Miniprotein binders against a7ua95r516to809. Designs and how they scored, part 45

Target 1, 294 residues: a7ua95r516to809
Amino acid sequence: ASLSLLSISDLVPDLQFIFFWMSNAIEILYFIQQKSPAYMQTIELMDDKAGSKESLLSATISANEEAMTILEEVIMYTFQQCVYYITKTLYVVLPGLLDCNPFGTEPSSEQCRRAAGVCVCAVCVMPEAVRRVVSVFQTTSDLLQQYQVHSEIQSQMFAYLFFFTNVSLFNQLIDKGPARGWFQRSRVLQIQASVKILLDWAKGAGHNHLAQKFFAKFCSTVTILASPPQQLSQMSWKALCAEHPSLKPVQLHRILTQYQLMAELGPLPIWQPSSEDEAYIYRTVDLLESFENH

## First folded at step 16 (miniprotein)

Design ag5
Fold by ESMFold2, fold request of step 18:
Structure ag5 (fold): chain B 294 residues (1-294), chain A 83 residues (1-83)
Amino acid sequence: as target 1 above (294 residues)
Amino acid sequence: DPKEKVEELLREAERLLEEARKALEEGDFERAILEALQAIIQISRAMLEAQKHGTDPEVREKLLEILQKAAEILLRAEEELKK
């Protein structure tokens, strides 16, 4: 949907319920794991009033095992539901990044936010499409902190959200880019600037390593497309593969083909795939990425 | 009937919660731990079952309330046993 009203704010009540359960299940599971040896020892040592101690101990052993099992299931289910709801909103808003023009707007910078905690520039706005994506990430971060979700789970959540973002943007660019004019140099430079705003948010939020790892494919694509012809035409296929290991041969080939078309270049011998890679540049099954690849 | 299954799990969780609360109040901390654990099991099953069929807000509120109260009893009973 090119004009969607389904925003992250519409999903907050569902996300609050899910985060509540996830956070509490984690805390209760931890409590049981840490405390049950002690309280089971106490039950073992209590007086056997009318023979009820043995049945109480047996029932408590069973209840501990069953509680830990069901709480692990709750944690897995709630994580999956968070991913489902959040990525549905991301899927709707991410394509707009490929159409927006950040140069016509004065965006808030990470440096302004760091220096004051709140931007002190004259205009503290982002391009609309970027703001929608940042809002999804920021709302997710705020909810995770509000419900005190364990930091390891928060990192796993953002690792997946960045992976999903990378796959969505890359697939849209490769699949729809020719028809939408997204390979034109001015458009690529606009896309590069928009992605930088997202990367700056991730760095300020403490997720820089995750963003660098999981955005690598899309960032490599944009870096190649943004390169001046004088620079790119001097890089061999082997050098490009070494500089951009996240790109599969079929993907690099497609990107270079689009670059050549937009720059009106004839075939370049230096971009001929190595003999080892030549078998792979036509594997169209490998062109687009799977959203379930993580 | 999926709705009947959720309601049965909720009723069982509520019963166990009340029994756990009474055990805690009476100073039977070992039984309060057991019954709080059993309430947590049943309310967790109720949540998982309810989510399969879409959960109305009233059921969600009840699920939250019972889990929180059962967890509080569990923590309190364990703390009392350490004395």
Scores: ipSAE 0.778, ipTM 0.952, lowest interface PAE 0.5, mean pLDDT 85
Fold by ESMFold2, look of step 17:
Structure ag5 (fold): chain B 294 residues (1-294), chain A 83 residues (1-83)
Amino acid sequence: as target 1 above (294 residues)
Amino acid sequence: DPKEKVEELLREAERLLEEARKALEEGDFERAILEALQAIIQISRAMLEAQKHGTDPEVREKLLEILQKAAEILLRAEEELKK
């Protein structure tokens, strides 16, 4: 038995079929909406040969309505299927972002320190884990363009994909981070670099606004964890809440607790929640995000 | 049998497509519009039904072909009717 990994390339034939139907259903629906008043008027004015006009008109009215209804169903179904298949592949590849080293192999401490301080082309390449995620997004973008899917539908698709990515990465970091060592500073810096590559792809693809909106929670988490101790220790709880509004009090509290532990800043809590937030920092039901909050 | 239901919807869509094609050829553009719409309805139902239970490559090819041809007849008939 071996672990099988899904890849986006294995899904391309199925996605091509689904995108074909979605794009054509949209175009046909639009055609009917725009043209049916005119051709219905022409049918109403036709000569009544063999008593066919009233039955033809009645049937055409019914067919217009039925066609619009079924095409709307096709559009909704195909969108849902695209999201379903694409997020299944994302679910498999996203955890690798938390384990990868975008700076290459881990050399001795001196060589690793030197490479991290200077960006050299031979050291800073896209790691396989990041490439797998970018490949899912790029393949999706390419298919949407190939089938001329309306830009508003493309934006809705990427909004959901970025939302899914944010929830998946955040939940895994919070839930598995202590056991996997993901809160160690060297790991956080590697995660930060990997996420920057993904954000750069989103900006270059024209989705910067969506990425900023839907990655905010995970990016805030990594930004806090990557902060130098002397800078973060000087910030109050209120200042951190204001700087990172996407984080719930229980989430911010957990992140700061892990930060203090890994930075070995002693047992005394550095950050005191505001009076307003005291009731919320222990609500573990609010710790992880739901995939249903899109 | 879900496969029999898909085959029945495909046969109906193919019949309607052929009737639409003949209507267009004969210059009966009003009937070509109606029958193209009816073909689009049935082929869309066939697609939705086929996806519930998995789709054979042969069925997938038919679904694409019939939709494209029905949409083309719809567009051509509407354009001719405006003349």
Scores: ipSAE 0.768, ipTM 0.952, lowest interface PAE 0.4, mean pLDDT 85
Fold by ESMFold2, look of step 16:
Structure ag5 (fold): chain B 294 residues (1-294), chain A 83 residues (1-83)
Amino acid sequence: as target 1 above (294 residues)
Amino acid sequence: DPKEKVEELLREAERLLEEARKALEEGDFERAILEALQAIIQISRAMLEAQKHGTDPEVREKLLEILQKAAEILLRAEEELKK
């Protein structure tokens, strides 16, 4: 039951039911909105049922309004349920992105070499940790297409899934990164490569704009951390804020502090916050993101 | 009892669906529209109620079946009225 909820493939039957209801509710609601003026007028002009016409017309007006109201509720509920189930799956698989090595020889790399029937050094197409995240996104996309969910709803769903992914990865990196060694340069480069694979999936799936928008905070963080020390040390605080507007002052300051430590750039602070930002660089309440900031 | 509430809503939706089907068959397209809308309302309420308490596969299948049939009657009746 609860263990099965952590795998997207185990959730597909429940998601199919929910997507079917959502898609049909949208279609029926649209039909009523578009056709009810016409069929209501036809009923109003009816003569051969004059006695029953007035009660029929009154009941139909009420039924139209009730149907539209309940269908809107169904659409909102089913959207929330889809997001709930999918994000529970994402929550489980996302941390692995921060630990995986897309360049190294992992168990999947050996399987790729053996499947090709040649014992050579080869790189797998996609590391398993990245594949698990992509699988959630791809399964979601396939289901939305299968049930012909309206494109605007599909965009809203991926907007939230990318937002959730960004918050989850950013919070994990900031909160656990020092203890997990994720600020080491070799690890940052591995993380950057893994995120690139996700961004490439989003571009190929037609969601490039959404991914660029909603991954901005995490991508900015990784971009800063991956920067060469000579290049980054020459950039001012103001320049970094301008290049990375998605980062709050406390977030940028924390990232730069960790960068300076791991790049061994000495004990003296290199990046001086502006006077207006200086009041905010120690507000730890603003350090981590809320999943409600969508 | 939540299961009794779902069963009550399902029974009402099925009754309305059968009445809508008969109205469509008899050429009473105005009543078919009304009764199809009423079936859609009740089956939607049944779905929302069933999801609060978990959904058995057999209830899930019934919910889908009734919604699909009610929507088909609604669409057919509207098309016939236009003639």
Scores: ipSAE 0.770, ipTM 0.948, lowest interface PAE 0.5, mean pLDDT 84

Design ag6
Fold by ESMFold2, look of step 16:
Structure ag6 (fold): chain B 294 residues (1-294), chain A 83 residues (1-83)
Amino acid sequence: as target 1 above (294 residues)
Amino acid sequence: DPKEKVEELLREAERLLEEARKALEEGDFERAILEALRAIIQIARAMLEAEKHGTDPEVREKLLEILKKAAEILMRAEEELKK
C-alpha cells in the first residue's frame, strides 16, 4: 500500500514501532559499549574447569561484536524509515504553505477566543495548511520524546526534516511560482507570514538553530521577494550575493528576474552579475536543489 | 521465503531467550550475558528481515516483546555479575 497520501496520524502506529526499536537499540548499544570491558574481564578471570571458560570468552567476544554491528544497522534502518514515512507526508502538505492566506478571515482564531473566554489556543489561529505541517513536526517531536530518543538523534532527525522542507518549498516556488502566481507581492507577503509561523514553532520546540541553518535558502528567497522596490533596487548583485550566500548565482538571477516582472522594473545595471558569476547564471542543473544529503 | 526466514529467526530468538532466562535463574550470569546477546542478535535480524516485506501487527508485537525481555536479562545479568 502507498503511503504518499497518508496523514501523519495514520502513521503513528508504524512510527511507534520504529521509535521503540530505535530507542532500545541505542540504549542496548550504549550499554554494551560501556559495560563489555568489565564483563569480558570477569569472564577472562574465571577458573578454567573443563575448558569452558575459553569457549565462553571466545563466544562472548564474537556475540558482543556481532550485537554491536546489528544494532548499528537497526539504528540506521529505523532512522531511514522515520525520514521515509515523515517526508512522504511532508511532500504532500508543504506546497499548501505557498497557496494559503494566513491573513484571511481567521474564523478559527475568533471562534477559539470568543468560545473559550480567556483561553487561547495557538493551533486554533493557524491556517489549515500551516497546521498540517506543524502537526507533522509536532507529532514527530512528541514521539521522539515519548520514546526518550537521545537528543543528538532528535537533532539529526529535525535537521533532515528541515533540510527536506527547505528543498521542497524552494523547488516548488522556483519551478511552479510563475504559473501559480506565487511571485505576486501580496502572495509573497502571505508566504512570508506562513513561514514565520513555522519558524516560531521550531524556535518554541528548541530547534531554532537548525531551522535558521536549513531554511536559509528558502528564507533568503522570500526575503528578497518581499523587499520593497526602493530598498532592493539600491542593492548591487555583489551585495545581494554577500547578503544571501545560500543562493547560487543561477538561483539569485532567477529570483531577481521574477522580482523585476512583479515590480514592473526594467533591467537594472546594479543587478548585472559579476563577470565571475556570468558563467553560472544559466546552469539549469544548479537551479533546483537535490533531496539527497552529502 | 521471507516468512519462513522470519519464523526461523523468531524461533531461534525465543530459544536463546529461554536459555538466557534459565542461566540467569540458575545464577550462571556469564552464560546469561552470552545467550541474551545472541537473542538480541537474532531478534534484530528478525526485525530487519520482517520489515523488508511488510509485517503483521502480531509479528511486530512479538518482536517488541522478545527484544525487551532479552535486554532486561542482559542488563540484570551484568548487574549480578558485578556483585
Scores: ipSAE 0.782, ipTM 0.951, lowest interface PAE 0.4, mean pLDDT 84
Fold by OpenDDE base, look of step 16:
Structure ag6 (fold): chain B 294 residues (1-294), chain A 83 residues (1-83)
Amino acid sequence: as target 1 above (294 residues)
Amino acid sequence: DPKEKVEELLREAERLLEEARKALEEGDFERAILEALRAIIQIARAMLEAEKHGTDPEVREKLLEILKKAAEILMRAEEELKK
């Protein structure tokens, strides 16, 4: 019940505090790492007035080591908290992406209508369900930029968020897709269009490589399901494995089996798994993706 | 009490910050760096302790203020040591 009301906007104050600490902790840590040799040398070159130099040097070494350790802990904690809050919000909005009809005349968001005129910006023309997902990523990007978080940390955060999104969407599609009609060609084309909008956003935000890498499994699934029966029925198991290396044999077999049922195709010998893969197609434990592998 | 521990850490951080400020004003830049680092350690501990037990906006604001001041002293002291 309470999760359904959670918006990214409600989390902004908490995220601002966390991002502030993350950014400053990184900056201070970097400062210590870069400047410590110089000011240690300065202490070493000081005149030994009454044995104070050795004590100061020892104390400064100890303080540097302790500061670096605690700042690393702060960075890890803040990173984890950001991911926790953002993924909670994604968990709520991602199911809407699979049910979205991007080709429908959904009315432009009320928020853009309240501003002076028809906004034709890329975000305003997005379907509401896609816009909600993009808003989470955009808010994250805006906060990371606002607090000038190091680019490597930004990349790691988006890598995880795309990983999480891919796992969530893939698992939902495989588990619930048949029951919800998401394997129907018309629905698959809607999902494909919605994902394309998200990928276009990621490209515009400078995360094209990460998005392609981490969405590969979901995109492969959607690509197979969107393929015309005439085309897909000509592809062998080996060819499909080679074209979609992100899919495990059990996953590919499941997708093809559901495609066959949906398209009312008879048994296709060309889709028969190889003798090498035959043992793996029954490993149902490997069917869904795990969130723990990141 | 976790709240008492956070308050203790904040008081110690403020004390260390004041020592860092005095050292900076006296031109003892090496000591200013040391005391600023000590202040940062205490304020970072206070942050981690406070966040484990819930969020108090007043505590958060105080943590940010002390962190900012400690970082400013650290940067100024380092700049003076380069001259």
Scores: ipSAE 0.800, ipTM 0.947, lowest interface PAE 0.5, mean pLDDT 90

Design bi10
Fold by OpenDDE base, look of step 16:
Structure bi10 (fold): chain B 294 residues (1-294), chain A 81 residues (1-81)
Amino acid sequence: as target 1 above (294 residues)
Amino acid sequence: SKVRITIEVEGPPEIADIIAQVIRWLAEEAGAEEVEVRVEDGRVTITITGLDKRMAKYLLKIIKYLAEKYGVKVTYEIEEL
């Protein structure tokens, strides 16, 4: 199937089995961890037949530790498989978020119109491109809840998905933004509104802290680009660095350079990098984010 | 549809036995009707009865992953019930 046709709904049947086995492995691991002290006590209470007790205890401990290690591997494997499938779907839908006009009267999704009432839920009023992204996250949340996956694993999954989303959106914006007109103020405001909807969803889903943390770079970029020229031209390089610490000097410099070109501001001495940062603004290898740093 | 899967694990006994134990736990937690483990001539054979075919297929993917990671040889057969 062409990547363009892949929806999260198409992956749900396979994801369900992965989530099932992940949840089961977590439950077993938790059970072993809780029972391990009781097993040790039981062995300690056994009659000390000459040297057999210590050997049995050691063997049991070792076997349990190895079993737990294997279970952890099962959890990691299933987790990675979930992330692989979900991120594949995100990869397909995320570009639509940058092209989305949230202020347009997009007709309510046909699916909500067919339901006997005009659903005015927050999802139904979302632009289609935003709704598609939210649907991936919501489906993930629903599956995690359905299979009662431990909260820590849920947090880790959303952390990675937000990380992936941020990297993907940031890299696309930096690389393709100038050519696609995404740096134009009107388009930036659309992107800002779309991201706000996504962040509001994340807040409602209980992932506000994670979303704020992992979207910081993309949000900073959008915030700078959305700033009026009159306001941004009054901010020094040092002030911008301090306000947007998630951006590397090379990234900030690229954003400001493109902003300057778009806004026809000419050279702004106030945006000149410090002598300390001057060596870093030319590190083009650090311009785009890596998916491997998580 | 429900299936019976027979899994053979060949490798160092210490690793094979532990893998077999983990497979047993996973199968039991998944609601298998019967799980049998036999150790003969350095081979561990696990027979799991009553899992859904799709569940069983994914379990086999997990087992294959573990086998590759721990350097044990795994063979399996699936029978539909």
Scores: ipSAE 0.766, ipTM 0.938, lowest interface PAE 0.6, mean pLDDT 90
Fold by OpenDDE base, look of step 17:
Structure bi10 (fold): chain B 294 residues (1-294), chain A 81 residues (1-81)
Amino acid sequence: as target 1 above (294 residues)
Amino acid sequence: SKVRITIEVEGPPEIADIIAQVIRWLAEEAGAEEVEVRVEDGRVTITITGLDKRMAKYLLKIIKYLAEKYGVKVTYEIEEL
């Protein structure tokens, strides 16, 4: 199937097995970790026949440690596989979020999977492009809950998915935004509204802190771009740096430069980078976010 | 459909036995009807009966990953029940 047609629903059957094995491996690992002390105590209470006890204990400890290590590898592998498949679906749907007009009366054509009939749930009233993104996250959440995956692993998965989403959206906005007209105030406001819907979903799903943390860069970018020229032109470089600490100097400089061009503003001395940042604003290698820095 | 899978692990006993144990645990947790582990002549044979075919196939992917990671040789056969 072409990547363009890949939906999260198409991957659910395979994901189910991955989540199943991941959950099982976690449960086994937890079980071993909990029983290991009791098992060692049992061996320690056995009659010491000619030093066999120490050797048995050592061998058992070593075997358990290796088994736990292997289980951790299984967990990591299955986790990575989940992330791999989920991020593929995100890759397909995320561009639609930037092009979305959430203020349009697009009829929600898809019935809520949870209700027979017209559902007015938060997901059903979402613009289609936003709903597609949310559907990926919701499906992930549902699978994690279905297979009772440990909360820490759930948090790690959402952290990564939000990270990936932020990097993807940020890079697309910075790279393609000017050409696509996404830096136009009207379009930025649409993007801002769409992201707000996503963040509201994340809040409702219990991932507010993670969403705020990992979407900070994209949100900061959108916030700057959504700011009225009269307001933004009064903010100094230092003030903008302080208000948007998630942005690197080169990123902020790029955003402001593109904003200036879009808004047809003359040179703004107040946006001049500090002497300290001046060397960094030309580091184009740091302009786009890397997927490896997580 | 349910399957019977026979997995042979060849490698250092210390790692092969542990891998076999982990596979056994995974299979048991998955609701396998029967899991047998045999050690003969430095080969560990694991026979898992009663797993769903798709579950078993994914388990084999995990096993293959582990085999590559730990440098052990794994062969397997799948029989539909």
Scores: ipSAE 0.769, ipTM 0.939, lowest interface PAE 0.6, mean pLDDT 90
Fold by ESMFold2, fold request of step 18:
Structure bi10 (fold): chain B 294 residues (1-294), chain A 81 residues (1-81)
Amino acid sequence: as target 1 above (294 residues)
Amino acid sequence: SKVRITIEVEGPPEIADIIAQVIRWLAEEAGAEEVEVRVEDGRVTITITGLDKRMAKYLLKIIKYLAEKYGVKVTYEIEEL
């Protein structure tokens, strides 16, 4: 019952009006920016030896700049409102991604027969937990296209949604992973496959560069955890830091500690933090990521 | 489903006029049938006719946000057409 209240489909009626006004404001701003130079040139061509032209031009520029500032504020407000509601649904659905099995060796034969009898979208074919996350991204993309939102704003929105997804998944894994068994190798491989489905969606939607940039921390974490012990044990602390620059020392230390516990490995001298990093591996304040981007 | 909204903005005339201009642009681009702006003694009255009711209600949320942000008082009335 409570999950249905946070479904993206339940939010679309309200979201569509927010997207409408955001797009409306963006179009107006773009129009003003294109017309403003031509209007300024017309004012400057006016012959006004007494200085009234300079006074008129100054007042016109100031008024136009104030209006554009307020219009930018409208765009920022509506953008933040879109992101707020969309991330509210992401927050609810993302944890299921860590629990699901995307290898799906037990699909119902009856469910497969029903799908074969009708056309189904790719979202309906994938595991339910992954489908819920993809549905949020796809619905967002559909709304952005329906309202013809400027490409730059579309990129900024997905940049934040991918950032939010990365932070949420990373924090959940670090915080709940030990109790939920998410650091076990079989589970990590399942998580890796689920994230690949999200990355494939992002690539097909034209957001591959954003996904590569903003999923880096979570992907690095899963890559390390999925590595065979023979390969990972050959990599020094400095080599791991160089290969995974998105991970802070406290984060890398925690990930390696969980890896050792699950693989039943003893201490590895090669994973001793550098003297420079040793002071930072116990910085608990840096362990979890902030959802705020300054 | 279409409405007429009447918005009164009370505050410093310079900021009230600029907010009214932005509201006018938004409403006209949204396809409002008519937008009237009247200035009276430190008050700006904006009348927007022909917007969809739910679309107009969200515009009013934007206007309330701007009012709080820029320190002006806003009141409004909605009339079904």
Scores: ipSAE 0.766, ipTM 0.944, lowest interface PAE 0.6, mean pLDDT 83
Fold by OpenDDE base, last read:
Parts: structure tokens; sequence; C-alpha cells
Structure bi10 (fold): chain B 294 residues (1-294), chain A 81 residues (1-81)
């Protein structure tokens, strides 16, 4: 089956088992961690020769530590598998956010699972391209809740998914944006509106801090590109660096260069990098974000 | 559908026994009807009865991953009940 046809709904039947085993492994690990002290006390209270108790205690501790290590591996494996499948679906739907016109009336093809009949919930009124992305995150949230996954693991999963989303969208925008017309003002405003809907959803889902943190680069890029030429042309390189600290100098320079081309602006001395940043703007290796940093 | 899975773990006893214990815990937490562990010379056999087929199949994937990571040999059979 072509990757293009894979929906998150198609993966739910398989994902549910991964989440199940992940949750179970976490619960077992927690249980062992909590009971370990009581178990040790029980061994200490046994009427046995001191040497036998110590050896039994040592052996038991070692066995429990090794078992806990294996459980941690199970948790990590299942976590990675969840992320792999979810990010695969995101990879398919994320480009749609950049091409989406959120100002158009697109009929929602899928009914909200939460309502029988016509649903007017925030998800159902979303543009289809945005709804597809939100559906991935919502499905993830629903699975995490269904299997009562520990809150820290939930946070880590959303952190990674937002990270992945930001990297993917940012890299696509920087690399393909000029060629696809995504740097055109009208398109930028569409992208900005679509991202706002996604961020509003994340806020409503309780992930506001994570979303703000991990989408910072993409949001900064969109904010700069959405800025009117009259306003942006008055901002110095240093001011832009200060307002958009998530962007590396090479990234900011690339964005501004493409903005100049799009807006048919001549070279602006005010956007010239500082002497300190001048060496960094040529580091093309740092232009695109890496998926390895997480 | 419910299944019976039989897992054989071959390796150093200290590793095989611990892996078997973890498998037991996972199966018990999953609501297996029966979990049996037999230890023989360098081989541990775990028999799990009553797990859902798809659930059991994914457990086997986990076990395979662990086997590869820890350098133990794992074989398994699955029977539909």
Amino acid sequence: as target 1 above (294 residues)
Amino acid sequence: SKVRITIEVEGPPEIADIIAQVIRWLAEEAGAEEVEVRVEDGRVTITITGLDKRMAKYLLKIIKYLAEKYGVKVTYEIEEL
C-alpha cells in the first residue's frame, strides 16, 4: 500500500497493542520499584544464617535490578514503536498543512467519533488538512488515556511528536517553500492560520507549553514571513535575532534572503548579519533541522 | 481469539531466568489465564494461555527484540484455542 493512503485510523488496531504492552510494562516497573524495599525487609526478617540472608538478599537485588532494566527496555522499545508509526502517519499528512487554504469552506469528510450525527465540535469545523493532523494527535491522546499511560510518558511522546512536526514543517518550508510558492504572502497567511488552529488545539488538549516550545522555529519562520514588508524592513538583524532566538543565524539569513526575493526588495543593510554571526550564516549544514537531536 | 503460546529461551541461566520472569509478569499483567514456567538445563520454557491472538503476537515481537538485544536464543509456538 502506498504510504500516501496510510491513515492513523488504519494503524489504531496495531497501535493499541503497543500502547497496551507499554502501559503494562510501566505498571510492572512501578510495582517492582515500590515493593523492592518491603521485599528486602522481609528477607532481612527471615530466621536464617546471616551469610545465607546476605547472599539471598544480594541475589534478589541483582535479579530485580536486571529485571527492571529489561522492563525499561520493553518500555523504550514500545515507546519507539509508537512514535515510529505515529510519525509515519504525520509524515504523510503534514505537507497538507502547507498547501491548506483554511479560509475555504471545505466539507469535513469524516464525522467526529464523539458525536452521533452532525458534529460542530472544533475538530469538525477545521479545514480537512488541519483536521487530519489534529486527528493523529487526538488519536494518540485517546490511546494514551485509554491505556492510562503515565503522565511523564505522555509528555515525552507529545514532546517528540511536536518536535518531529516542527522539524518536518520547518525543513519542508525552507527547502521547498520558494519553489512551491509557500513564501508568497497569501500562502504564508494561510499557513499561519493553519498553524494557529493546531496550536489552539494543543492548548485545549493541555499541551500548550510543549507546543510553544517545540513549534518555536516553525512559528518564528511563519511570523517573519507573514510580517508586512514595511514593518520587517525596519527591523535590524540584531532585533530579529532577539525576537526569534529559536532560529540559527543561517536560518534567519535564509528566511530574510527569500523574503527579499519574494517581496522584490533590494538588499537591506539593516538585515546584514553582525560580524559575530557572519561566520555562522555560511554553515549550510545547520540550515535544516535534524531529527537526531531528540 | 485466545491463544496458547510456548516460548523457549536458551542462554546463560542468569539472563534466561530474568527474561522469563519479565515475560511472566507481562503475561500476568495482561490477564493471561495461565502462565507456566519450566526451567531445565540452560533452557527456560514459558507457556502462556488465554491471551488474545493479536496481543500475544505483539508480545512475541517484544520477546524477539529482547532476545536480539541480550544475545539469547528464543523460539516460540502459537496455538489457537
Scores: ipSAE 0.770, ipTM 0.939, lowest interface PAE 0.6, mean pLDDT 90
Fold by ESMFold2, last read:
Structure bi10 (fold): chain B 294 residues (1-294), chain A 81 residues (1-81)
Amino acid sequence: as target 1 above (294 residues)
Amino acid sequence: SKVRITIEVEGPPEIADIIAQVIRWLAEEAGAEEVEVRVEDGRVTITITGLDKRMAKYLLKIIKYLAEKYGVKVTYEIEEL
């Protein structure tokens, strides 16, 4: 059979052992770090006969540093392995977030009508594409908790997962958006609603600060594209750069160009780049983000 | 299923000894039934008994990574108990 479909649930049986060894190594490293100061204090209390105290102190520091360095490499390797397999799953499921309709539900019309004075169908329904992404994040969170991974390592893992998500979504939107019709206003509003579901998950999971930091480029892009023409046309290039510092000049220029096309706007003088930025708006090599830059 | 793995680390004695000690710590913390370390001129033999087979396989991946990173030669054998 073709193994083109990859889900996080299919990976959990193997991932759990990688998470186990990562947590195991972290525990050992932190135990050594806790003991090292106490051991040094004990050596300092020793009588310094024949210079043995100074030699023992030096040897102890060197041995601990070498062992801790190797443990740090183990942690780095297992962390990279976890992230590698998790991001392969994210890579498969993220594109669907750009194509789904969080507002449209054919089979849920009766359930949506039962809501009080508010249209609940657009808010109550999580599209399958969004559910698949949330499932990856939630399963990762569950594994981290199950193996009691230190909170700082948990934060580092979600920082990278959110970075990866941001790069993947941004690059696909910029690269494929014209051909896929993703810059049409109705699609942008659908994308914005789908991203809000992810941001709400991150906030509820205690990762709001990480999501705000690492989704900034994609969120800025969607915010600009979702802005009404009357509002956006009043914002100068300088004001847009200041409000959206995560966007490079070439990226902002491309986003505004697509916005002009879809809103049927001609060139706007207020969106002319500053003299300093004008040199950078045509740097196509800077348009897409690298997965290797954190 | 439970396994016994025998790992040989060959290389500069200082690095091989420290890698072997880290492997020992990992195996002991993971609940191995027995961990034996023997040191012979630039070669360290580590025998780990009683790890689950899949746990042991991932430990060996970690050891292979360390071998490449630190320039030591690692060979191993796995036997089921």
Scores: ipSAE 0.739, ipTM 0.936, lowest interface PAE 0.7, mean pLDDT 83

